# VHH binders against Abasic site processing protein HMCES (HMCES): the designs that were tried, part 86

Target 1, 269 residues: Abasic site processing protein HMCES (HMCES), of Homo sapiens (Human) (q96fz2)
Amino acid sequence: CGRTSCHLPRDVLTRACAYQDRRGQQRLPEWRDPDKYCPSYNKSPQSNSPVLLSRLHFEKDADSSERIIAPMRWGLVPSWFKESDPSKLQFNTTNCRSDTVMEKRSFKVPLGKGRRCVVLADGFYEWQRCQGTNQRQPYFIYFPQIKTEKSGSIGAADSPENWEKVWDNWRLLTMAGIFDCWEPPEGGDVLYSYTIITVDSCKGLSDIHHRMPAILDGEEAVSKWLDFGEVSTQEALKLIHPTENITFHAVSSVVNNSRNNTPECLAPV
Short names: E, the ipSAE of ESMFold2; O, the ipSAE of OpenDDE; V2, 0.75 times the mean of E and O plus 0.25 times the DockQ between their complexes.

## First folded at step 11 (VHH)

Design m37 (from m1 with S31T; framework vhh_8pnl_2; at its last look DockQ between E and O 0.79; V2 from the best seeds 0.00; counts 0 for: pae E 2.6 > 2)
Fold by ESMFold2, look of step 12:
Structure m37 (fold): chain B 269 residues (1-269), chain A 117 residues (1-117)
Amino acid sequence: as target 1 above (269 residues)
Amino acid sequence: QGQLVESGGGLVQPGGSLRLSCADAGFDFSTYDMAWYRQAPGKERELVARITSGGYTNYADFVKGRFTISRDNAKSTLYLQMNSLKPEDTAMYYCAAGLEYEDYDYWGQGTRVTVSA
């Protein structure tokens, strides 16, 4: 997984993240650094995207079931990294394989600190190799969406009114991530950064690509992954598996160029 | 679209040089780790060299300073400068790109390098 769409305005995104805490109270996640949120139909590694994490990471005695939403850099920079420039990392940390997560120091260390997050997106893109050709077909991949008389089609979101029909009730893709906090040697703000955990693809996606992000399907899975105060690493890792509850459609090659930030990136073809 | 394409292969005499290139028209691999692999007939594919998006490089032992991997992130192009070529370097050379160590999701079709007198 190396390309996502996360284009919703902050208020729409926040409402889509409504949840219940452990006491049953309805809440919205509280933002950190909201001005760093940069929505786009075409997010690449090294860009910032919003993630959910437990409030307990920020407040010593907080309720670990309460959620913070914050933009973080895609591509985990380990807290122990000693160089001044993250580009000097010897390994790409955009993704983390679930089957080796406990064997890689870059991921094992923050995971042991409970640094689990939920990476948010409208959906992700993947490129299918077409046999007998040098070209690949991009797909936009996302949760199945509830269809109502008020809902619209992705391709019909060409005006503000039509956009609202599609996106106001969009079910965000929720991917399991690990984050870390790095203090630059020269000083400055702490860098928060994440990796997306991957698994073998489900049968429905296996013709597109052999890997997929680890998707947390439903509030129970999301809550358990986030709640490092109550859910151990061992128990949390049981949530990491492929899911068949996924859908997709072909898109044009506009998305291939990471500089293109337009609704056409995810429009059905 | 979305296909890595190698170029620069060919026939060269022992001791000669070649420069391989790899790019994908319209697709930006600047955030990917990239690598060159090679495969001789009847042998398994083997790593020649890899380079991270930030420029960190790693070479197979058999390279012994003869090859240099590089990239131009502005053009999203990968290179392999091959010097002091030997007959044992004869193989198909493949470009690869990925977002995890040694897990390369995208591959080219290869370019042939033949080193013979």
Scores: ipSAE 0.447, ipTM 0.741, lowest interface PAE 2.6, mean pLDDT 89
Fold by ESMFold2-Fast, scan of step 11:
Structure m37 (fold): chain B 269 residues (1-269), chain A 117 residues (1-117)
Amino acid sequence: as target 1 above (269 residues)
Amino acid sequence: QGQLVESGGGLVQPGGSLRLSCADAGFDFSTYDMAWYRQAPGKERELVARITSGGYTNYADFVKGRFTISRDNAKSTLYLQMNSLKPEDTAMYYCAAGLEYEDYDYWGQGTRVTVSA
């Protein structure tokens, strides 16, 4: 996973993240650094994306089931990194393989500190290799969405009018992430950055790409991944596996250039 | 899997030079780590050189001082400058791109390099 869409305005995104804490109270996540949230149809690594994480990371005695939403840099910068420029990191941390997460120091250390987050997106993009050519076909991949007006799931055959209306009740894609906190050696603000955990593709996606993000399907999985105060690393890692509850449609090559940021990036073709 | 297109391979004499290129039609790899691998007949594929999105380079011991990896993000192209070529460098050369530490999701079909007298 190396390209997402997360274009919802802050208020719409916040409402889409409504949840219940362990006491059953309905809540909205509280924002940190909301000014750093930059909505886009075409988010690449090294840009900021919103993530959910436990309030307990920020407040010593907080209920670990309560959630914060914060923009974080995509591309984990380990807490031990000693150079002043994160772009000088000697390896890519955009994604983290589920099968080696406990062996890699960059991921094992923050995971041991409970630094689990849920990465939010409208969906993600993957590029299918076209047999017999050097061209790739991009696809937008997302949770099945409910059409309130026509009692069906939104899809490629739906009108542009239906696509404009779906964002008010869009079910956000919730991907398992690990984050870390880096203090610049020359001073300045703490940098929060994350990686997306990846797994083998499910059967439904295998013809598009052989890897997929670890998707947390439903509130129970999201709650357990975030709640590092009650759920151990070993228990949380049991949530990391491929899912079949996913849909997709082909999109325009406009999305190929990460600088393009228009609704055309995710519109069905 | 993904596909990248390699070019620049060929037949060259020992001590000669070749420049390999790797590009993809219309896809932006600027945030990806990229690498050159090679595979000689009857041997396993091995890493030759890698370059991060930020420009950090790393080389296998057997090519240090002879090969140079570089990238041009404006052209979305990866290069391998190969100097002082030896018969032992004869192999199929593959480019690769990825977003995971020491793992690559996108691979080319390879370009053949033959070094013989």
Scores: ipSAE 0.647, ipTM 0.824, lowest interface PAE 1.2, mean pLDDT 89
Fold by OpenDDE, look of step 12:
Structure m37 (fold): chain B 269 residues (1-269), chain A 117 residues (1-117)
Amino acid sequence: as target 1 above (269 residues)
Amino acid sequence: QGQLVESGGGLVQPGGSLRLSCADAGFDFSTYDMAWYRQAPGKERELVARITSGGYTNYADFVKGRFTISRDNAKSTLYLQMNSLKPEDTAMYYCAAGLEYEDYDYWGQGTRVTVSA
């Protein structure tokens, strides 16, 4: 995964992240650094995206089922990194392969510390190679959405009004991530950054791309992944697998340019 | 994202030089790790050189300072300057891009390099 969409207004995003804590109490995640949230239809690595993580990471003795929402840098910078410039990493940390997560120090160490997060997105983009052409067709991939009588398929949202309705009840894609905290050697603010765990693609996506994000489908999966206080690393890793519960549609080449940040990026063609 | 397209391959004499290019007009690879691989007939594909998004470079042992990998993010182009070419360097050379640790998601079609007297 190298491109996502996360364009919902902060308040809408927050409401979409409503959850029940361990006590069954309905909650909204509390924001950390809300000013770092930058909505975009076209999120690339090194940009900030909102993630969910357990409150226990910030507050001693907190209920580990409580969730915080925080913008973090896409591309994990490991805590042990001693260079002043994160760009000097000798390997790419945008994604983390599930099959080698325990073999890589950069991912194993933070995972062992319980630094699991859920990366939020409207969906993600992948490019399919077209046979016979030098062009790749981009696709927007997301959870199936509940068709409300009034909300036609994303493709049928011909009116701005219908489009807004679609997004008000949008089910966010929830991807499994690992985050870490990096302290710059020269001082400054602690950098929170994440990697997306990837798996082999499900059958439905296999013709588009051979890899996909590890999607956590449902509140239980999300809760277990986040709750590092009660759920061991070993148990959490059982949640990492391909899912067929996704849909997709072709989009325009507008998304190819990371500078383009318009609804056209994810609109069906 | 477009297709990675390699160019610059050809026939060269031993001791000669070639400059390979890999470009994709629609591909913003500024955040990608890039690499050159090669595959000789009857052999497995092997890494030649890699360059991270941050510009860190690594070379296979057989390169021995003969090749230089570089990138121009503004042009979305990857280069492989190959000097002091040897017959054993004869192979199809592939450009690759990736966002995973030591893994590449996108590959070019390859450009053929033939080193022969």
Scores: ipSAE 0.582, ipTM 0.808, lowest interface PAE 1.1, mean pLDDT 91
ESMFold2 (binder alone), look of step 12: mean pLDDT 80; pTM 0.816

Design m38 (from m1 with S31N; framework vhh_8pnl_2)
Fold by ESMFold2-Fast, scan of step 11:
Structure m38 (fold): chain B 269 residues (1-269), chain A 117 residues (1-117)
Amino acid sequence: as target 1 above (269 residues)
Amino acid sequence: QGQLVESGGGLVQPGGSLRLSCADAGFDFSNYDMAWYRQAPGKERELVARITSGGYTNYADFVKGRFTISRDNAKSTLYLQMNSLKPEDTAMYYCAAGLEYEDYDYWGQGTRVTVSA
């Protein structure tokens, strides 16, 4: 996974993240650094994206089931990194393989500190190889969306006007992530950055791409992944597996250029 | 990035030079780590050289000082400059790309390099 859409205005995104804490109290996640949130239809590595994480990471004695929402840099910079420029890191941390996550120091250490997060997106993009050409077909991949009174379902056959209407009740894609905190050697603000855990593609996506992000399907999975105060690393990693509860449609090549940031990036062709 | 196309292979005499290219269809190339691997007949595939999205390079000991890996993000192309070629360098050379720590999920079909008199 190397490209997402996360375009909802801050208020709409916040409401889409409504949840229940351990006591059953209905809540909205509380923002950290809301001014750093930059909505886009076309998010690439090194840009900031919103993630959910436990309040206990920021407030000692907080209820670990309560959630913060914060923008973080895509591309994990390990806490032990000694150079001044994160771009000088000797390996790519955009994604993290589930099968070797406990063998890699860059991921094992933050996991040991409970630094699990849920990466939020409208959906993600993948490029399918086209037989007989060097062109690739991009697809937008997302959770199945609930029906509305004016449209039976969301899909490729729907008009752009119908697509715009569905964002008010869009079910956000929730991907398992690991984050870390890096303090620049020359001073400045602590950098929060994350990686997306990846797994083998499910049967439904195998014709598009052989890898997919580890998707946390439903509030029970999301809450267990976030709750590092009650759920051990070993138990949390049991949540990391392919899911079949996913849908997709082909999109225009407009999405190929990460500088394009318009609804046409995810509109059905 | 899943369709990588290698070119530039051929037949050269020992001591000669070749420049391999690996072209991508042209999206997000700059965000990927890139590598060159090779495989001689009857042997396992081995890493030749690697370059990260940030420009860090490393080389297998057996090519250090002779080969240079580079990238042109504007042209979405990876290069391998091979100098002082030896018969032992004869192999299929493969381009690889990835977004995962120490792993490559995208591969080309290879280009053949033969070093003989």
Scores: ipSAE 0.594, ipTM 0.806, lowest interface PAE 1.5, mean pLDDT 88

Design m4 (from q14 with T28D; framework vhh_8pnl_2; at its last look DockQ between E and O 0.10; V2 from the best seeds 0.00; counts 0 for: pae O 5.3 > 2, placed apart)
Fold by ESMFold2, look of step 12:
Structure m4 (fold): chain B 269 residues (1-269), chain A 117 residues (1-117)
Amino acid sequence: as target 1 above (269 residues)
Amino acid sequence: QGQLVESGGGLVQPGGSLRLSCADAGFDFSSYDMAWYRQAPGKERELVARITSGGYTNYADFVKGRFTISRDNAKSTLYLQMNSLKPEDTAMYYCAAGLEYEGEDYWGQGTRVTVSA
């Protein structure tokens, strides 16, 4: 997974993240650094995207079921990294393979500290190698959406007001991530950064690509992944598997250029 | 477009040189780690060299300083300079790209290198 869409205005995104805490109370996540949120239809590695994480990461004795939402850099920078420039990393940390996560220091260490996050997106893009050609077909991949009287489908939007109705009720894709906190040796703000855990593709996506992000399907999975105060690393890792509860449609090659940030990036073709 | 396309293969005498290229205009090339692999007939595919998005390089032991991997992110192009070629370097050479620690997401279709004894 190397390209996502996360384009919703902050207030719409926040409402889409409504959740129940341990006591069953309906809540919205509390923002950290909201001014660093940069919505786009076409997010690439090294950009910031919002993630969910437990309040317990920021406040001693906080209820670990309460959620913070914060923009973080895509591409985990390990806390032990010694260079002054994250581009000097000797490994690509955009994604983390689930089958070797406990063997790689870059991922094992923060995971052992409970640094689990949920990466938010409208959906992700993947490129399929077409038989008989040298070209790849991009697809936009997302949770199935429940249709409403206005519209629950991207393909049903035929005007600006219908488009807004589609996204008002959008179920965000929730991907399992690991984050770390890096203190630049030359000083400056602590850098929060994440990796997306990957798994083998489900059957439904296997013709598109052989890997997929580890998707947390439903509030129980999201809550358990986030709650490092009550859910051990070993129990959390049981949540990491492919899911068939996913849909997709072909999109135009406009998305190929990461500088393109328009609704056409995810529009069906 | 959206494909890794290798070029620069061919027939060369032992001790000769070739420069392989791999182009892709369809991805955000600068975000990917890139690699060259090779596969001789009847053998398993093996890593030749790898270069990260930031320019860190790693070579297989059999390269022994004879090959140099490089990239030009502005041109979305990966290179392999192959010097002092030996008959055992004869293989299909493949370009690969990945966003995972130890994993490749995309592959080219290959270019053939033949070193005649």
Scores: ipSAE 0.274, ipTM 0.683, lowest interface PAE 3.9, mean pLDDT 88
Fold by OpenDDE, look of step 12:
Structure m4 (fold): chain B 269 residues (1-269), chain A 117 residues (1-117)
Amino acid sequence: as target 1 above (269 residues)
Amino acid sequence: QGQLVESGGGLVQPGGSLRLSCADAGFDFSSYDMAWYRQAPGKERELVARITSGGYTNYADFVKGRFTISRDNAKSTLYLQMNSLKPEDTAMYYCAAGLEYEGEDYWGQGTRVTVSA
């Protein structure tokens, strides 16, 4: 996964992240660094995206079922990194393969510390290689959405009003991530960064791409992944597998350029 | 099919500088992530630097601030400014382009860089 969409306004995004804590109380996640949230139809590595994480990471003795929402840098910078510039990291940390997560120090160490997060997106993009050509067809991949009687397929939103309605009730894609905290050697703010865990693609996506993000489908999966206080690493890793509960449609080549940030990126062609 | 053509390689003394260029012929340069790779004799090809279509950069550890990757979309040209060159930097340098952060679809033929006293 090298491209996502996360374009919802902050308030809409927050509401979409409503949850029940361990006590069954309805809650909204509290924001950390809300000013770093930059909505975009086209999110690339090294950009900031919002993630969910347990409050226990920030507050001692906090209820670990409580959630915080925070923009983090896509591309994990490990805490042990000693260079002053995170861009000097030689290895790619955009994704973490599920099969080697425990073999790589950069991911194993933060995971062992319970630094699990849920990466939020409208969906993610993937490119299908066309047989016989060097052309690639991009697809937008997302959770199936509840069809409201009036809201046709994302592609059939004939009116701006209908489009807004679709996004007001949009089910966000929830991807399993690992984050780390890096302190610059020269001082400054702590950098929070994440990697997206990837798995083999489900059968439905296999013709598009052989890999997919580890999607946490449902509140229980999200809660267990986040709750590092009660859920062990071993138990959490059982949640990492392909899911068939995904849909997709072809989009235009507009998304190919990461600078393009328009609704056309995810619009059906 | 787009072609990438590298230039700017040559012989340089240790501590010297070179500027490599990669010109696009036939694809939408602005839509691609671009990268420089190098391959020394008897060694595997390795990433030197990457610049995304959005302008984000990434460098290999051995670069240590000596090299700068940049792009000019208007000219459909990728650059690698190499300063403080070392004998260990001797290699064939390749330009690559891809739509995905992790992948390259197009490769140049390479330009040779030799650093020798």
Scores: ipSAE 0.021, ipTM 0.418, lowest interface PAE 5.3, mean pLDDT 88
Fold by ESMFold2-Fast, scan of step 11:
Structure m4 (fold): chain B 269 residues (1-269), chain A 117 residues (1-117)
Amino acid sequence: as target 1 above (269 residues)
Amino acid sequence: QGQLVESGGGLVQPGGSLRLSCADAGFDFSSYDMAWYRQAPGKERELVARITSGGYTNYADFVKGRFTISRDNAKSTLYLQMNSLKPEDTAMYYCAAGLEYEGEDYWGQGTRVTVSA
């Protein structure tokens, strides 16, 4: 996973993340650094994306089931990194393999601190290699959406107004992530950055790509992954597996250039 | 020809040089770690050299001092400069790109290098 869409305006995104805490109280996640949220149809590594994490990470006595939403840099910078420039990391942390997550210090250490997060997106993109040709077909991959009177599927010929109606009730993709906190050696603000855990692709996606993000399907899975105060690392890792509950459609090559940030990136071809 | 396109392979005499290129069209090249692997007849594929998105390089012991990996993010191209070539360097050379530690997301079709008198 190396390209997502997360374009919803902040208020719409916040409402899409409504949840219940451990006591059954209905809540909206509280924002940290909301001004750093940059909606886009085409988000690449090193950009900021919104993640959910437990309030307990910021407040010592907070209920660990309460959620914060915060923009974080895609590409985990380990807390132990000693250089001033994060680009000097000696390996890629855009994705973290589920099969080696407990063997790699960059991921094992933050997991031991409960630094689990849920990465939010409209969906993600993958590029299918076409056999016998150099053509590549991009696909937009997302949760199945509830059909409503206002929304249908994203259609190739749909008007802009029909596209807007789809997003009002869009079910966000919720991907399992690990984050860390890095303090620049020369001072400055703490950098929060994350990686997306990846697994082998499910049967439904195997013809598109051999890997997929670890998707947390439903509020129970999301709650368990976030609640590091009550759910151990061992228990949380049981949530990390391929899922078949995903849908996709082919999109145009407009998405290939990460600088393109328009609804055309998502439109079916 | 696959997601990555290699070129520059060929037949050279021992002690000769070759420059391999790997072009990546349509992806966010600058975000990926890039690598060169090789596979000699009857042997397993092995890592030759890797360059991270940040420019850090790592080399297999058997090519240190002879090969140089580099990248040009503006051209979305990976290079392998091969000097002082030996018969043991004869292999199919593959370009790879990844966003996972030690995991490759996609591979090229390979370009053949033959070192022979």
Scores: ipSAE 0.609, ipTM 0.810, lowest interface PAE 1.4, mean pLDDT 88
ESMFold2 (binder alone), look of step 12: mean pLDDT 81; pTM 0.822

Design m40 (from m1 with S31A; framework vhh_8pnl_2)
Fold by ESMFold2-Fast, scan of step 11:
Structure m40 (fold): chain B 269 residues (1-269), chain A 117 residues (1-117)
Amino acid sequence: as target 1 above (269 residues)
Amino acid sequence: QGQLVESGGGLVQPGGSLRLSCADAGFDFSAYDMAWYRQAPGKERELVARITSGGYTNYADFVKGRFTISRDNAKSTLYLQMNSLKPEDTAMYYCAAGLEYEDYDYWGQGTRVTVSA
C-alpha cells in the first residue's frame, strides 16, 4: 500500500469516526493539530494522514478506550534516528510486513510501547500489471458501501451522481498502523509518523496485487487494536490478517501522478 | 509477479561495461526504494545495489567502485552502470521496488548478463 484517498472535510471525517468508549458512551475523537489535516484524493508517502490512537498516549491517567484523531507523517521515523533530516533515513518505512514486524527494531520498539494506530482513508490504490505491456491498471479499493438513497452496495456500475452523494455516509477504511515519536536533534516539535502493516492479499485482491494493508474490519477490531492499556501486543497482533470484506473498481491513470488531486482519481471508469 | 521491465543485458568480455535500465511506463515510483539484485546459476539471489526514495545508495562489497546505481524519477527509470566487469558478475539481474523495510513487492523478469572471453 503506497497510495490512498482521504478527501473528506474535517467535520465529515470526524463524524465518520463516531465510536463508543468502554462505558458505552457515544463519542467523537478529539483532534490534535487539526490544521495539519490536508484532505486529498491522492495521498502519497511522506504526506500527512489522519490516524486514530488512544488518548492514553497523551494523558497519563486517561481512559485507554477514548480516542484521539491526529495527522501523522506517512513513513515511520524511528525514535532512535540520529540525523536531522528524516528524508535521509536509509530504508523505507511506508509499510511494515506483518510476518517480520517483531524482528525489525524500527517496528518492534514502538509496538512494545503500545504505539498502535488506525490509519484512516476513503480507500487505497493498487496497480495491476497488464499482460503484454509495461502499463498498469490502477484500482481503488475500499469497504463495501451502502447506497444512501437505495438499499444495496455502491459499485463500479453506479452513476457519478450516486458517487457524489455517498460521502455523507461513507464507511472509512481502517488500516492497522504503528507510529513512533521522533525528537529532532536540533530541537523543534516532536514528529509523529506511522507505517501501515501489510499482509498477503485476500482471494478477491490476488489478481490486482499480492500484498494488502492489514484492515481492521469493524469496531471490535478497531477498539482492540487501539486499546494498548488493556490489549497486549501479542493479543493485538492476532487481529492482523487478510480481509475478504473489500471491493474495488478500476480508475483512470490520472491517479498515477501523486500531484493530481481531483475526484477523477477515484471515479469508476 | 514481475511488474518492472529490465533491459541492457548481454554478452561482454572481461573488463567491459554494460548499462542496465529498469522502467515502468505510467507509474510513479518516486516514493519507492529501488534495488538491483542478481542470481547466478545455482546461487541464491543477492543484493547488488540499493537506492532509497531520498537518494541514499548502498552497494554490495563485491561491486563497490565498479557499479553505480542511479534513478530518474521524471522518467520512472532505474539504472545500473556496470564497469570493469568480471566473469563472477555473470548472472540474471533483477530490478526491485518496495515500500517496506528490506522487502520488495515489485520485481522484474530479469535481464541476463554474461561476462566471458
Scores: ipSAE 0.581, ipTM 0.782, lowest interface PAE 1.4, mean pLDDT 89

Design m41 (from m1 with S30D; framework vhh_8pnl_2)
Fold by ESMFold2-Fast, scan of step 11:
Structure m41 (fold): chain B 269 residues (1-269), chain A 117 residues (1-117)
Amino acid sequence: as target 1 above (269 residues)
Amino acid sequence: QGQLVESGGGLVQPGGSLRLSCADAGFDFDSYDMAWYRQAPGKERELVARITSGGYTNYADFVKGRFTISRDNAKSTLYLQMNSLKPEDTAMYYCAAGLEYEDYDYWGQGTRVTVSA
């Protein structure tokens, strides 16, 4: 996974993240650095994206089931990194393979500290290789939406106005992530950065790409992944597996250029 | 990531030089770690050299001092400068790109390098 869409206005995104804490109290996640949220239809590595994480990471006595939403840099910078420029890291941390996550120091250390997060997106993009041509077909991949069936029919009818309305009740994609906190050696603000855990693709996606992000399907999985106060690393990793509860449609090659940031990037074609 | 297309392979005599290129049509080439792998007949694929998105390079012991990996992000192209070539360097050379340490999702079809008299 190397390209996502996360374009919802902050207020709409916040409402889409409504949840219940351990005691059954209905809540909205509390924002940290909301002004750093940069909505886009076409987000690449090294940009900021919103993630959910436990409030217990910031307040020692907090209920670990309560959630913060914060923008973080895509591309995990380990806390032990000693240089001034994160781009000088000796390896790419955009994604983290589930099968080797406990073997790599960059990921094992933050996991040991409970630094699990849920990466939020409208969906993600993958490029299918087409035989007999050097062209690739991009697809937008996302959770099934109750209103998407009706909106998809309307969207297929080529109505820009109807496409704008699908977002009112959009079910955000929730991907398992690991984050870390890095303090620049010469001072400055702490950098929060994350990686997306990847797994083998499910049957439904195998014709598009051989890998997929580890998707946390439903509130039980999301709650267990975030709740590092009650759920151990070993228990949480049992949530990391391919899922079939996903859908997709082909999109225009406009999405290929990460600088294109328009609704056309994810519109059905 | 777009398409990875290798070029620059060929027949060369021992002690000669070749420069391999790997062109990528992708618009986010800058985000990917890139690598050169090779596979000799009847052997497994092996890492020759890698370069991170930030420019850090790493080489297999058997090519250190002879090969140089580099990238041109403006041209979305990866290079491998191969000097002092030996018969043991004969292989198909593959370009690879990925977003994980030493795990590559995208591969080219390869370019053949033959070192013989």
Scores: ipSAE 0.529, ipTM 0.777, lowest interface PAE 1.8, mean pLDDT 88

